# VHH binders against q9ft69r177to353, part 5

Target 1, 177 residues: q9ft69r177to353
Amino acid sequence: LSTWVAHKDCLVLAATGSGKSLCFQIPALLTGKVVVVISPLISLMHDQCLKLSRHKVSACFLGSGQLDNCIEEKAMQGMYQIIYVCPETVVRLIKPLQKLAKTHGIALFAIDEAHCVSKWGHDFRPHYRKLSVLRENFCASNLEFLEYDVPIMALTATATVNVQEDILESLHLSKET

## First folded at step 24 (VHH)

Design y2
Fold by OpenDDE, fold request of step 25:
Structure y2 (fold): chain B 177 residues (1-177), chain A 121 residues (1-121)
Amino acid sequence: as target 1 above (177 residues)
Amino acid sequence: QLQLVETGGGLVKPGGSLRLSCVVSGFTFSYYNMAWVRQAPGKELEWVSSISPKGGRIYYRDSVQGRFTISTDNAKNTLYLQMSSLKPEDTAVYYCARYSKDWTKTMFDYWGQGTQVTVSS
């Protein structure tokens, strides 16, 4: 959270069930801006939305598995505090998300299960290798309306040094990370 | 009076089958997305399966894919969950739930009372 407050990218290493989700949920609650969470599985996104809903936090997930055809539009209008998306969906939504960043504000991009970017990890997912587009498209150098780069928070359970390095490199996180 | 009532739960051995039913009343069943959700002892609620009003879109949790089948009978206002090849990990209270039209307020706006499914040797 301290790094987020400083508008810096960060890598969070935390075990499953440790409450690491709070790290990216709190920014949404504090700022009124949207947090976009990249998650690998429909079931995970669905479960998280269910949990947040029960805690009176507005959340949705976009992409396959979503039955409401209007929810994407609503999400891009800033109606939800937290938006879960799979990596392929977030890549597709870069332009709409830039508009969302401009009109409503995006507080944070959270990349859950960030180890998925690495073949050295236990759950490699090729689509995670595309997520460097987030840093590339949501920086102050590319978006004039941004005063600072939208922070990216990569989250994973305990990872080897190789996996950590791969996360930082693959996601093009700031050198100050 | 709007309500969802689950039935069909029970005790079954591993590898067995159960068919859950959810009878809906008080609203037009065919206009809503429906889901099954379950909660195992000491665990959080987890999504199991979803189905669109016309049954054209169906999704499953990976762990139940190929074993569970969600379906609807609009004429009977009933949602079904056919469970086969049941595993002890499937032990939970199973709820049928109606997706809300407004997720900014709640994801599911109505739930049943739940039906207990116990898979044990």
Scores: ipSAE 0.900, ipTM 0.959, lowest interface PAE 0.5, mean pLDDT 94
Fold by OpenDDE, last read:
Structure y2 (fold): chain B 177 residues (1-177), chain A 121 residues (1-121)
Amino acid sequence: as target 1 above (177 residues)
Amino acid sequence: QLQLVETGGGLVKPGGSLRLSCVVSGFTFSYYNMAWVRQAPGKELEWVSSISPKGGRIYYRDSVQGRFTISTDNAKNTLYLQMSSLKPEDTAVYYCARYSKDWTKTMFDYWGQGTQVTVSS
């Protein structure tokens, strides 16, 4: 959270069940800006949205598994505090998300299960390798309206040094991370 | 008055089958996305399956994929969950839920009281 406050990218290593989700949920609650969470599984996204809904936090997930076709448009209008997306979906939504960043603001990109980017891990997911587009498209150097780069928070329960390095490199996280 | 009523739960042995039913009243069933959600003892609510009004889009939790089948009978205003090859891990209270048209307020706007499914040797 300290790194987020400083608008810096960070890698969060936290065990499953440790409440790591709070790390990216709190920014949405504090800033009024949208947090976009990349998650690998529909079930996880659905479960998280369900949990947040019961806590009166507006959340949705986009892409496959979403039956309501209006949700995506509403999400891009800033109607939800937290937006869950799979990697392939977030890549598709880069331009709409840039507009969202401009009109409403994006507080954070959270990449859950970040170890999926690494082939050294046990759960490699090729689509995670595309997530560098986040850093590339949401930086102050390419978006004039941004005062600072939109922070990226990568989260993983366990990662070897190699996996950690892969996460940092693959996601193009700041060297200060 | 709107209500969802689940039935069909019970005690079964591993490998057994159950068919859950959810009868809805007070709204046009065919206009809403529906879901099954379950809660195991000491665990959080988890999504199980979803179905679109016409049944054209169906999704399952990975852990139940291939074992559970969600379906609807619009004429009967009933949602079904056929469960096969049941595992102890499937033990939970199963809820029928209607997706809200406004997720800014709530994801599911109506729930049933749930039906207990217990899978045990």
Scores: ipSAE 0.903, ipTM 0.960, lowest interface PAE 0.5, mean pLDDT 93
Fold by OpenDDE, last read:
Structure y2 (fold): chain B 177 residues (1-177), chain A 121 residues (1-121)
Amino acid sequence: as target 1 above (177 residues)
Amino acid sequence: QLQLVETGGGLVKPGGSLRLSCVVSGFTFSYYNMAWVRQAPGKELEWVSSISPKGGRIYYRDSVQGRFTISTDNAKNTLYLQMSSLKPEDTAVYYCARYSKDWTKTMFDYWGQGTQVTVSS
């Protein structure tokens, strides 16, 4: 959270159930800006939205698995505090997300299960390798209305040194938490 | 007056099958997405499956894919969950739930009291 407050990217290493999700949920609650969370599985996104809903936090997930065709439009209008997306969906939504960043603000991109970027891990997901587009498209040098780069928080429960390095390199992160 | 009532739960051995039913009153399926959600002892609620009003779109969590089948009978205003090849980890209270039209307020605006499914040897 300290690194986020400083508008810096970070890698969060925390065990499952340790409350690491709070690390990216709190920013949404504090700032009123949207947090976009990249998650690998429909079930995970669905479960998280369900949990947040029970806690009166407005959240949605986009892409495959979402039956309500209106939610994506509402999401891009800033109606939800937290938006869950899979890597392939977030890539498709780069332009709409830029508009969201301009009109409402994006506090954070959180990449959950960040170890999926690494072939050294046990859960490699090729689409995670595309997530460098976040840093490329949400930086102050690219978007004039941004005062600073939108922070990216990578989260993983387990990561070897090699996996950590892959995460940092693939996502263009420089700090570790 | 809106109500969802789950039935069909019970005790089964691993590898067994159960068919859950959710009878809905007070609204029609033609306008709402429906889902099954479950909660195992000491665990969080987890999504199991969802189905669009006309059944054109269906999704499952990976762990039940190929084993569970969600369906609807609009004439009976009933949601079903056919469960096969049941595993101990499927043990949970199963809820049928209606997706809200406004997720800014709640993801599910109505759900039943649940039906217990226990898979044990």
Scores: ipSAE 0.905, ipTM 0.961, lowest interface PAE 0.5, mean pLDDT 94
Fold by ESMFold2, fold request of step 25:
Structure y2 (fold): chain B 177 residues (1-177), chain A 121 residues (1-121)
Amino acid sequence: as target 1 above (177 residues)
Amino acid sequence: QLQLVETGGGLVKPGGSLRLSCVVSGFTFSYYNMAWVRQAPGKELEWVSSISPKGGRIYYRDSVQGRFTISTDNAKNTLYLQMSSLKPEDTAVYYCARYSKDWTKTMFDYWGQGTQVTVSS
């Protein structure tokens, strides 16, 4: 968490069930700013939203699997503190997300299951390789209202050194983390 | 009075089938998205499947895709989950749930009592 306070990217390597999701959920609760979480599966996003709802944290997911067409509009208006999105949907929503960052602030982008970016991993997902667009579109040099780049937090439970390096390179994360 | 009542649970051997029913009352069934959610012993709640009014859009958890079928009968105000090729990992209490129209407060605003499904030899 100290890396996020210092406005830096990070890679979180933690075992399944160790509370990885708290790493991005706590910043949302502490700052009141929106946290956007990229996740590869509808089931993962749905389960996380359900858990957060049971703890009275406002959350939603966007993408295929979302039956309520109004959720996306409400999310871009800042009504949910944590927004889960699938990789292809976040790429489509870059412009609305830039507006959301201006109006309500985005505390960080969390890329869950970040090993999906690597063809060397067991669960490669091609849309994950496009996520470097987040760094490019949410850096302070390109958005005048930002004091610092929006941090990117990549999270995975299992990653070999090769997969870890591929994550850092493919997502254009700083090596300081 | 709003109620969701699940039935159809039971003990089944691996590879068997069950059909869960959720009879609803007190709201216009065809205007709400509905879901099945389950909870295995000692585990968190898991979403299983979702269906829009009249069945226009249907989604499944990947581990049940091809084995479970969600459906509705609007004339009977009933939500169904047909489960086939059941596995021990499907053992859980299965809940019928209604999606809230306002997710800022809660994702599901009404739940049934749950029905136990046990898959074992």
Scores: ipSAE 0.445, ipTM 0.767, lowest interface PAE 2.3, mean pLDDT 79
Fold by OpenDDE, fold request of step 25:
Structure y2 (fold): chain B 177 residues (1-177), chain A 121 residues (1-121)
Amino acid sequence: as target 1 above (177 residues)
Amino acid sequence: QLQLVETGGGLVKPGGSLRLSCVVSGFTFSYYNMAWVRQAPGKELEWVSSISPKGGRIYYRDSVQGRFTISTDNAKNTLYLQMSSLKPEDTAVYYCARYSKDWTKTMFDYWGQGTQVTVSS
């Protein structure tokens, strides 16, 4: 959280069930800006949205698995505090998300299961390799309305040193991370 | 007035099958997305499957893919979950749930009372 407050990218290593989700949920609650969470599985996104809903936090997930065709538009209008998306969906939504960042504000990009970017990991997912577009498209040098780069938080339960390095490199996280 | 009532749960051995039913009153399936959700002892609620009003879009949790089948009978206002090749990990209370039209307030706006499914040797 301290790193996020400083508008810096960070890698969070936390065990499953450790409450790591609070790390990206709190920013949404504190700032009123949207948190976008990249998640690999429809089931995970469903479960998280269900959990948040029960805690009176407005959340949705976009892309495959979403039956309500109106939710995406509502999401891009800033109606949800937390938006879950799969990697392929977030790539598709870069332009709409830039508009969201401008009109409503994005507090954080959270990349859950970040180890999926690495072939050194046990759960490599090719689409995670595309997530460098987040850093590339949501930086102050690219978007004039941003005073600071939108922070990126990579989260993983376990990662070897090699996997950690791969996460930092693949996601183009700042060297200060 | 609006009610969801699950039935069909019970005790079954691993590898067995059960068919859950959810009878809906007060609304029709033609307008709402429906889902099955389950909660195992000591665990959080987890999504199992969802189906669009006409059944054109169906999604499953990976762990039940190929074993569970969600379906609807609009004439009977009933949602079904056919479960096969049941595993102990499938033990849970299964809930029928209606997706809300406003997720800013809640993801599911109506639930049944649930039906217990126990898979044990």
Scores: ipSAE 0.904, ipTM 0.960, lowest interface PAE 0.5, mean pLDDT 94
Fold by ESMFold2, last read:
Parts: C-alpha cells; sequence; structure tokens
Structure y2 (fold): chain B 177 residues (1-177), chain A 121 residues (1-121)
C-alpha cells in the first residue's frame, strides 16, 4: 500500500490466496474514490463481486457475463466503489472512465493476473497487451484535472524475471516496483 | 411471499447426470436475471451460470461450460440446471438466486435453501 500512497505504479507479487485483492480494496475504502480492476475471466469477476457483496462493499463487473444493462451506466456515475472489467471492455470505456475520474476520482487501476500480458507466462491473453492505454489516457499530462497520474497496480501470484520485465514494459509501468 | 425452492439434488456417479429445478413464486419470473451458485464443503460460494429473462442471454463458468445447461420455463416459473458429465469437483450445495436490481446494496437479493449434489463412486 505505501507505493499507492506515493502515487506510483507498482507490481505486486503475492501467492494465490494470500489476500492480493486487499491491495486494491483498501485504497477504495480509505479514499472513497473508485478502484477499477481489470480481470481476465467472468467467473473471477463474478465470484469477487459476490464476495464483496457478502461483506457489504458495493461492487460490480462490466463486460461479458453482465446481464443487467443498467450496471455500466450506474458504474460510470460513480455508484460502485470497485468496478471489475474485462480487458477488452476497459479499452471501450476509456472515455467514460476519464469522465468518472473527473467527477468522482479513480484511486488506481488494478491489473489482476498481470502475467496474462506475457507470452512467456502460463496464461497469455492477447487483450492484456492493449492495457498500456490506461497509462496513456490517465496521466496528468493528458488530463488537465489530474494532479498525479492514476497509479497502475499490477498483481500476479508468481512471475519469473522475464515475465516481470514483460509486464513492466508492456504496461508502460515504472521500474521502481 | 417470495420463495425459491430447489429440488433435484442427490447422489450420482461420476459421468452421470442430474437436473436441478428451482420453482419461484411471489414475483414475475420473466423480469429478473437468475443464477445458480454453488458451495462445496469448506469453500467459498462459486457462481455457476446466469440467465436473462426468457433465456435471451446465458453465461457459464468455464469449468462447467459444455456440461451444464441453464434454462427456464416461464409458464411454470421454474429455473433449471441440467448437469451432465458430472465430476467429483461438482459436489456442492446448489443455490438458486435472483439478481438484485440494485447492486449497490446486494448482488443477489433472494436465495433458495439449496439442494445437495454429491458426485461419488
Amino acid sequence: as target 1 above (177 residues)
Amino acid sequence: QLQLVETGGGLVKPGGSLRLSCVVSGFTFSYYNMAWVRQAPGKELEWVSSISPKGGRIYYRDSVQGRFTISTDNAKNTLYLQMSSLKPEDTAVYYCARYSKDWTKTMFDYWGQGTQVTVSS
């Protein structure tokens, strides 16, 4: 969490089941700003939203698997603290998300299962390679209302040095962590 | 007044089939998205499948895609889950659940009591 307090990107390497999700959930609760989480599978997003709902945290997911046509509109109006999105959907939503950042603030973007960006990883997903648009479209130089770039938190359970470097390079993240 | 009642669970051998039913009363079935959610002993709740009103859109968890089929009969206010090629990993209590119209408060606003499915030799 201290990297997020310093307004910097980070790469989180934490074992499955060790509470990686808390790394992006706590900033949402502490700031009252929205956290946007990119996740590769509807089952993962659905299970996370169900879990958060049982703990009384407002959350939703957007993209494939969402049956309620109104959820996206409500999410862009700032009604949910945590928004899960699949990679291709977040690319489509760049402009609405910029508006959300202006009206309600976005505390960070969390890229869960970040190893999916790497062909050297065990679970390559081509849409993850497009996520550098988050850095491009949510930096202070491109959005006048931002004092700082919106931090990007990449999370994965395990990554070799090559996969870690591919994550940092592909997502245009700072090499600081 | 609002009731969801699951039936059709039981013991089945690996590779076998079961059909779960969820009979709904107290609301207009065709206006709400519905889901099956399961919980294995000692595990977290898992989403299994979702269906829109009248069956226009259907989604499955990857691990059950091709083996499970969700469907509805709106005239009978009944949600179904046809399970085929069952595996020991599918052993769980299966719940019928109704999606809330307001996810800021809860994702599912009503649950059935669940029906046990056990897949064992």
Scores: ipSAE 0.473, ipTM 0.783, lowest interface PAE 2.2, mean pLDDT 80

Design y2
Fold by OpenDDE, fold request of step 25:
Structure y2 (fold): chain B 177 residues (1-177), chain A 121 residues (1-121)
Amino acid sequence: as target 1 above (177 residues)
Amino acid sequence: QLQLVETGGGLVKPGGSLRLSCVVSGFTFSYYNMAWVRQAPGKELEWVSSISPKGGRIYYRDSVQGRFTISTDNAKNTLYLQMSSLKPEDTAVYYCARYSKDWTKTMFDYWGQGTQVTVSS
C-alpha cells in the first residue's frame, strides 16, 4: 500500500486467503477511482464480484461469462469501483480504458495470479505475456493527461526467484515490494 | 411478493445425481438472468452456473463443467440444476439467485432459502 501511495509499481507475494485482495481493493475505496483487476478465470472473477457485492462494493467482470450486455459500457463510464477482466479482454479494452483513465481515473491495475506470465510458475497462460501493454499504454509519457504512471500491482501466492524475475520483466515493472 | 423457492436437495452417494428446482414468483422470469450459487461448510459463497433468459448463453464454473446442467422452463417459471457424478466437494447449500439489473448496488437482488445437497459415502 505504501508503494501504491508513492505511485510505484510493486510485486506482492501473499498466500491465498491472506487478504491480498485488500491490497488492490483499498485504493478504489480511498480514491474514488477505478481499480482494474486482471484475473485468469471466470469463476474467480464471478466469486470475487459476489463477495464484493455482499460487502457493498460495486464490482463487475467483463468478457466471457458476463450475461449483461450493458455492463461493459457502464464499466467504461466509471460506474463500478472494481472491474475484473481477463487478460485477453483487457487487451481489447485498452482504448476504452484510456478514456476511463481520463474521465474518471484509474487508481491501479492489479494483476492477480501474476505467476501465470512465467513458464516456471506451473500455470503458464500465454495471454498474460501480453499484459505489458498496460505499462506501455498507461504512462505519463504516452498519455498527456496523466501526471504519473498508473501503478501496476502484480500479485502471486508463491513464486520462485525465477518466476519473480519473469513477472517483473514481462510486465515491465520497475520495483518490487 | 417476489420469491424464489429451491427444492430437490438431499443426501446422495458419490457418483449419484440430483435435480434441483427453483420456482420463482412475483416477476417475469424470462426477463432476468439467473444463477445457481452454493456455500459449503466453512467456505465462501461461490458461483456455480448462470443462464440467460432465453437460455442462449450458459456458463459453468470449471469444477462442475460436464457434470451439471442448468436450464429453464419459462412456462413453469422454474430454474433447474441437473447434477450428475456428484462428489463430496459438491456438498453445500445451493441457492438460486436472480441477477440484478444494477450491479452498482448488488450482483444478485433476490435469493431463495437454499436447499441442502450432501454427497457422502
Scores: ipSAE 0.901, ipTM 0.960, lowest interface PAE 0.5, mean pLDDT 93
Fold by ESMFold2, fold request of step 25:
Structure y2 (fold): chain B 177 residues (1-177), chain A 121 residues (1-121)
Amino acid sequence: as target 1 above (177 residues)
Amino acid sequence: QLQLVETGGGLVKPGGSLRLSCVVSGFTFSYYNMAWVRQAPGKELEWVSSISPKGGRIYYRDSVQGRFTISTDNAKNTLYLQMSSLKPEDTAVYYCARYSKDWTKTMFDYWGQGTQVTVSS
């Protein structure tokens, strides 16, 4: 969390069930800015939104499993503090997310299950390799209203040194986290 | 007065089948997305399956895909979950839930009382 207050990228290595999601949930609650979480599975996103709803935190998910056609519009209008998005959907939403960053602020992008970017892991997902567009489209050099790049927080329960390096390289993260 | 009432739970051996029913009243059933959500003892709530009005779109949790079938009968205002090839890890209380139209406050605005499903030798 101190890395996030310094506006820097980070890689979080924490066991499943250890509460690593608090690393991105606390910034949303403290700043009032939106946190966007990239997650690989509808079931993971759905369970997280349900958990947050029962703790009275406004959250939604966007992607293939969403039955309510109005949720995406409301999310881009800043109505939810935490937005879960599957990798393929976030790429489509880059421009609306830039507007959201201007109007409400985006505290960080959290890439959950970040090991999915690496072929050296057992759960490779090709759409994760495209997530470098987040760095490219949410840096201060590209968006005049930003004083700092929007931090990227990569989270995984398991990552060997090779997987960690692949995460940092593929997502274009700074190496000091 | 709005109600969701689940029935059909019970004890079943691994590989067995059960059909859960959720009879709804007090709202226009065909206007709301519906879901089944389960909770094993001491564990968090876990989404199982969702269905749009009149069954146009259906989604399943990966671990139940191909084993469970969600459906509706609009004439009876009833939501179903047909469970086949049951495993011990499917043991849980199963809830019928209605999606809220306003997720800023809650994701599911109405829940049934739950029905126990136990899969054990």
Scores: ipSAE 0.541, ipTM 0.814, lowest interface PAE 1.8, mean pLDDT 82
Fold by ESMFold2, last read:
Structure y2 (fold): chain B 177 residues (1-177), chain A 121 residues (1-121)
Amino acid sequence: as target 1 above (177 residues)
Amino acid sequence: QLQLVETGGGLVKPGGSLRLSCVVSGFTFSYYNMAWVRQAPGKELEWVSSISPKGGRIYYRDSVQGRFTISTDNAKNTLYLQMSSLKPEDTAVYYCARYSKDWTKTMFDYWGQGTQVTVSS
């Protein structure tokens, strides 16, 4: 977590099932700020929220798989500590998320399965290419109330050097990771 | 008193079909989102499908899309999961679950006891 404490982006390369989710869950617990997690599949988000619920961590997912229309409003009011969103949904929610960052703080954006940004990767998802808007819309130069840019944490189980470079370039991440 | 009772599980060969039923009582069935969740031996709980109270919105896990159909019969207070083209990978205990109205506390507030589905030759 030292990179997150220094307010820097990072790329996490960790085996599936190795607990890489803790990399974004611990900052949420330690700061009391919201962590927003981008995930490619409804099933992944649903399973993660179920697991967190069983451990008494307040979490939700937003997107096409959410049947409860009240969840999004509650999430933007800061009622959930961890918010999972689909890539297409986070783009729609940029403005509400900026308000959330002002009122409750956003500790980081976690982009799970970050290899989905790469056409050379195992599972390309075109909406992942749009996630560079997170850097653009949550930097201190664009939001006066921020002292530092909101860090972006990209997470993937395995990625070749080419896929790693594509992740860093496409998401506009610092190469300091 | 709230009850969710699953039935319809059993042993079936690959490619076969089963229909699971979950009979509910003690709450207004038409006001709650419902789900099927399964657990294979030695694995974590895995969401399968969700349905809104009147069946207007339905979602499936990718691995079962096109093979499973979730439905309700509000007159009988029963949730169904029609499973077809069953694979050995579908072997699990299948649970009926009710979504909570307050996810800050819990995601599912009531669970059935589960019904075993085994897909083997």
Scores: ipSAE 0.418, ipTM 0.749, lowest interface PAE 2.5, mean pLDDT 79
Fold by OpenDDE, look of step 24:
Structure y2 (fold): chain B 177 residues (1-177), chain A 121 residues (1-121)
Amino acid sequence: as target 1 above (177 residues)
Amino acid sequence: QLQLVETGGGLVKPGGSLRLSCVVSGFTFSYYNMAWVRQAPGKELEWVSSISPKGGRIYYRDSVQGRFTISTDNAKNTLYLQMSSLKPEDTAVYYCARYSKDWTKTMFDYWGQGTQVTVSS
């Protein structure tokens, strides 16, 4: 959270069940800006939205698992505090997300299960290798309305040194990370 | 007087089968996305499966994929969950839930009281 406050990218290593989701949920609650969470599984996104709903946090998920076609448009209008999205969908939504960043603000991109970017990991997912588009498209050098780069938080429960390095490199996170 | 009523739960041995039903009343069933959600003892609620109106789009939790089948009968206003190859880890209270049309307020706006499914040797 300290790194987020400083508007810096960070890698969070936390065990499953440790409450690591709070790390990216709190920013949404504090700033009133939107947090976008990249998640690999429909079930995870569903479960998280279900949990947040019970806590009176407005959340949705986008992608193949979403049955309501109206939710995406509402999400891009800033109607939800937290937006869960799969990697392939977030790539598709880069332009709408840039507009959202301009009109409403994005507080954080959280990449859950970040180890999926690495072939050294136990759960490599090719679409995670495309997530560098986040850093590339949401930086102050590319978007004039941004005062600072939108922070990216990568989260993983398990990561070897090699996997960590892959995460940092693949996602184009700040060298200060 | 909107109501969802689940039936079909029970005790079965591992490898067994059950068919859950959810009868809906008080709204036009065919206009809403529906889901099954379950909660095991001491665990959080977890989504199991969802189906769009008329069954055009269906999704499953990975752990039940290939074993569970969600379906609807719009004429009967009934949602089904056919469960096969049941495992002890499938033990839970199973809820029928209606997706809300306003997710800013809640993901599911109506639930049934649930039906107990117990898988044990």
Scores: ipSAE 0.893, ipTM 0.953, lowest interface PAE 0.5, mean pLDDT 93
Fold by ESMFold2, fold request of step 25:
Structure y2 (fold): chain B 177 residues (1-177), chain A 121 residues (1-121)
Amino acid sequence: as target 1 above (177 residues)
Amino acid sequence: QLQLVETGGGLVKPGGSLRLSCVVSGFTFSYYNMAWVRQAPGKELEWVSSISPKGGRIYYRDSVQGRFTISTDNAKNTLYLQMSSLKPEDTAVYYCARYSKDWTKTMFDYWGQGTQVTVSS
């Protein structure tokens, strides 16, 4: 967490089951600000929301698979501590998310399964390549109400050196990770 | 009295089929999104499929897409899961669940007791 306290990006390389999700869940609980998590699959997002609900943490997912049309509006009003969203949906929601950052604050963007950005990885997903839009649209130079860029936390269990460098380059992350 | 009761589980060989039923009472079935959620031995709860009140929107977990079909019969207040091409990894207790309209409190506000599905030779 020292990197997040310093308002910096990070890349988390941790084995499956090692508690990677706590890295972004704890900042949400400590700050009262929203954490937005980008995830590649409905099933992953749904299972995570179910787990968080069982532990009394307010969470939702947005995008394909969401049957309740009111959830997105409530999420943009700051009603959920943790918002899971698929890569294509987050691009559509940039403007509402900027408003959310102004009204309630966004503690960080977590990009789960960050290896999906890399053509060198097993599970390449083209929409992950567009996630640099988060840095571009949530930096202090472009949003006057921000003192600091919203940190980006990239998380993966499976990354070779080539994949790690591709993650850092493609997402425009600082080398301080 | 609000109640969700699952039936139709059992032992089946790989490649076989089962149809799970969930009979609901105590609420207007057509007003709520519904889901099937399963739990394999020693594992966490796992979402399987979801359906809107009138059946217009349906989603499946990737691993069951094309093999499972969720449906409803509003006249009988019954939710179904037709399972085909069953695999050993589908072995679990299957629950029907009702989505809450207020996810700030809970995602699913009512659950059935579950029905066991075992896929084994």
Scores: ipSAE 0.413, ipTM 0.748, lowest interface PAE 2.5, mean pLDDT 78
Fold by ESMFold2, last read:
Structure y2 (fold): chain B 177 residues (1-177), chain A 121 residues (1-121)
Amino acid sequence: as target 1 above (177 residues)
Amino acid sequence: QLQLVETGGGLVKPGGSLRLSCVVSGFTFSYYNMAWVRQAPGKELEWVSSISPKGGRIYYRDSVQGRFTISTDNAKNTLYLQMSSLKPEDTAVYYCARYSKDWTKTMFDYWGQGTQVTVSS
């Protein structure tokens, strides 16, 4: 979390069930800005939204499993503080998300299950390889209204050193040495 | 008065089948998205399946895909969950829930009381 305060990318390595989700949920609550969370499975996103709803945090998920066609439009209008999206959907939504960043602010992008970017990790998902577009489309040099790049927080419960390096390289994250 | 009432739970052996029913009153569920949500002992709530009005779109949690079937009978205002090939991991209280039209306030605005499903030898 200190890396987010310094406006820098980070890689979070934390066991499942250790409160890893709080790393991106707390910034949303503290800033009032939107947090966008990329997640690989609709069931994971659905369960998280359900949990947040029971704690009275406004959240939604976007993807093919969303039955309410109005949710996406409302999300891009800033109605939800935390937006879960699958990797394919976030790529489609780059331009609406740039507008959202201008009108309401995006505190960070969280890439959950970031090990899915690695072909030799335990759960490779090819659409995760495309998520470098987040850095490219949400940096201060490309969006004049931004004072700082929107931080990218990559999160995984299990990753070898090779998988960690693949995450940093594939997502074009700033490398802290 | 708006109400959701689940029935059909019980004890069943692994590999067995059950059909859960949720009878609704106070609204016509053909105008609302509906879901089944479950909670295993000591665990968090987890979404199981969702169905749109008139049954046009249906989604399942991956662990139940191919084993569970969600359906509606609009004439009886009843939501069903047909469960087959039951596993011990399916043991939970199963809730019928209605999606809110305003997720800024809550995701599900009405819940049933739940019905217990136990899968054991």
Scores: ipSAE 0.540, ipTM 0.816, lowest interface PAE 1.8, mean pLDDT 82

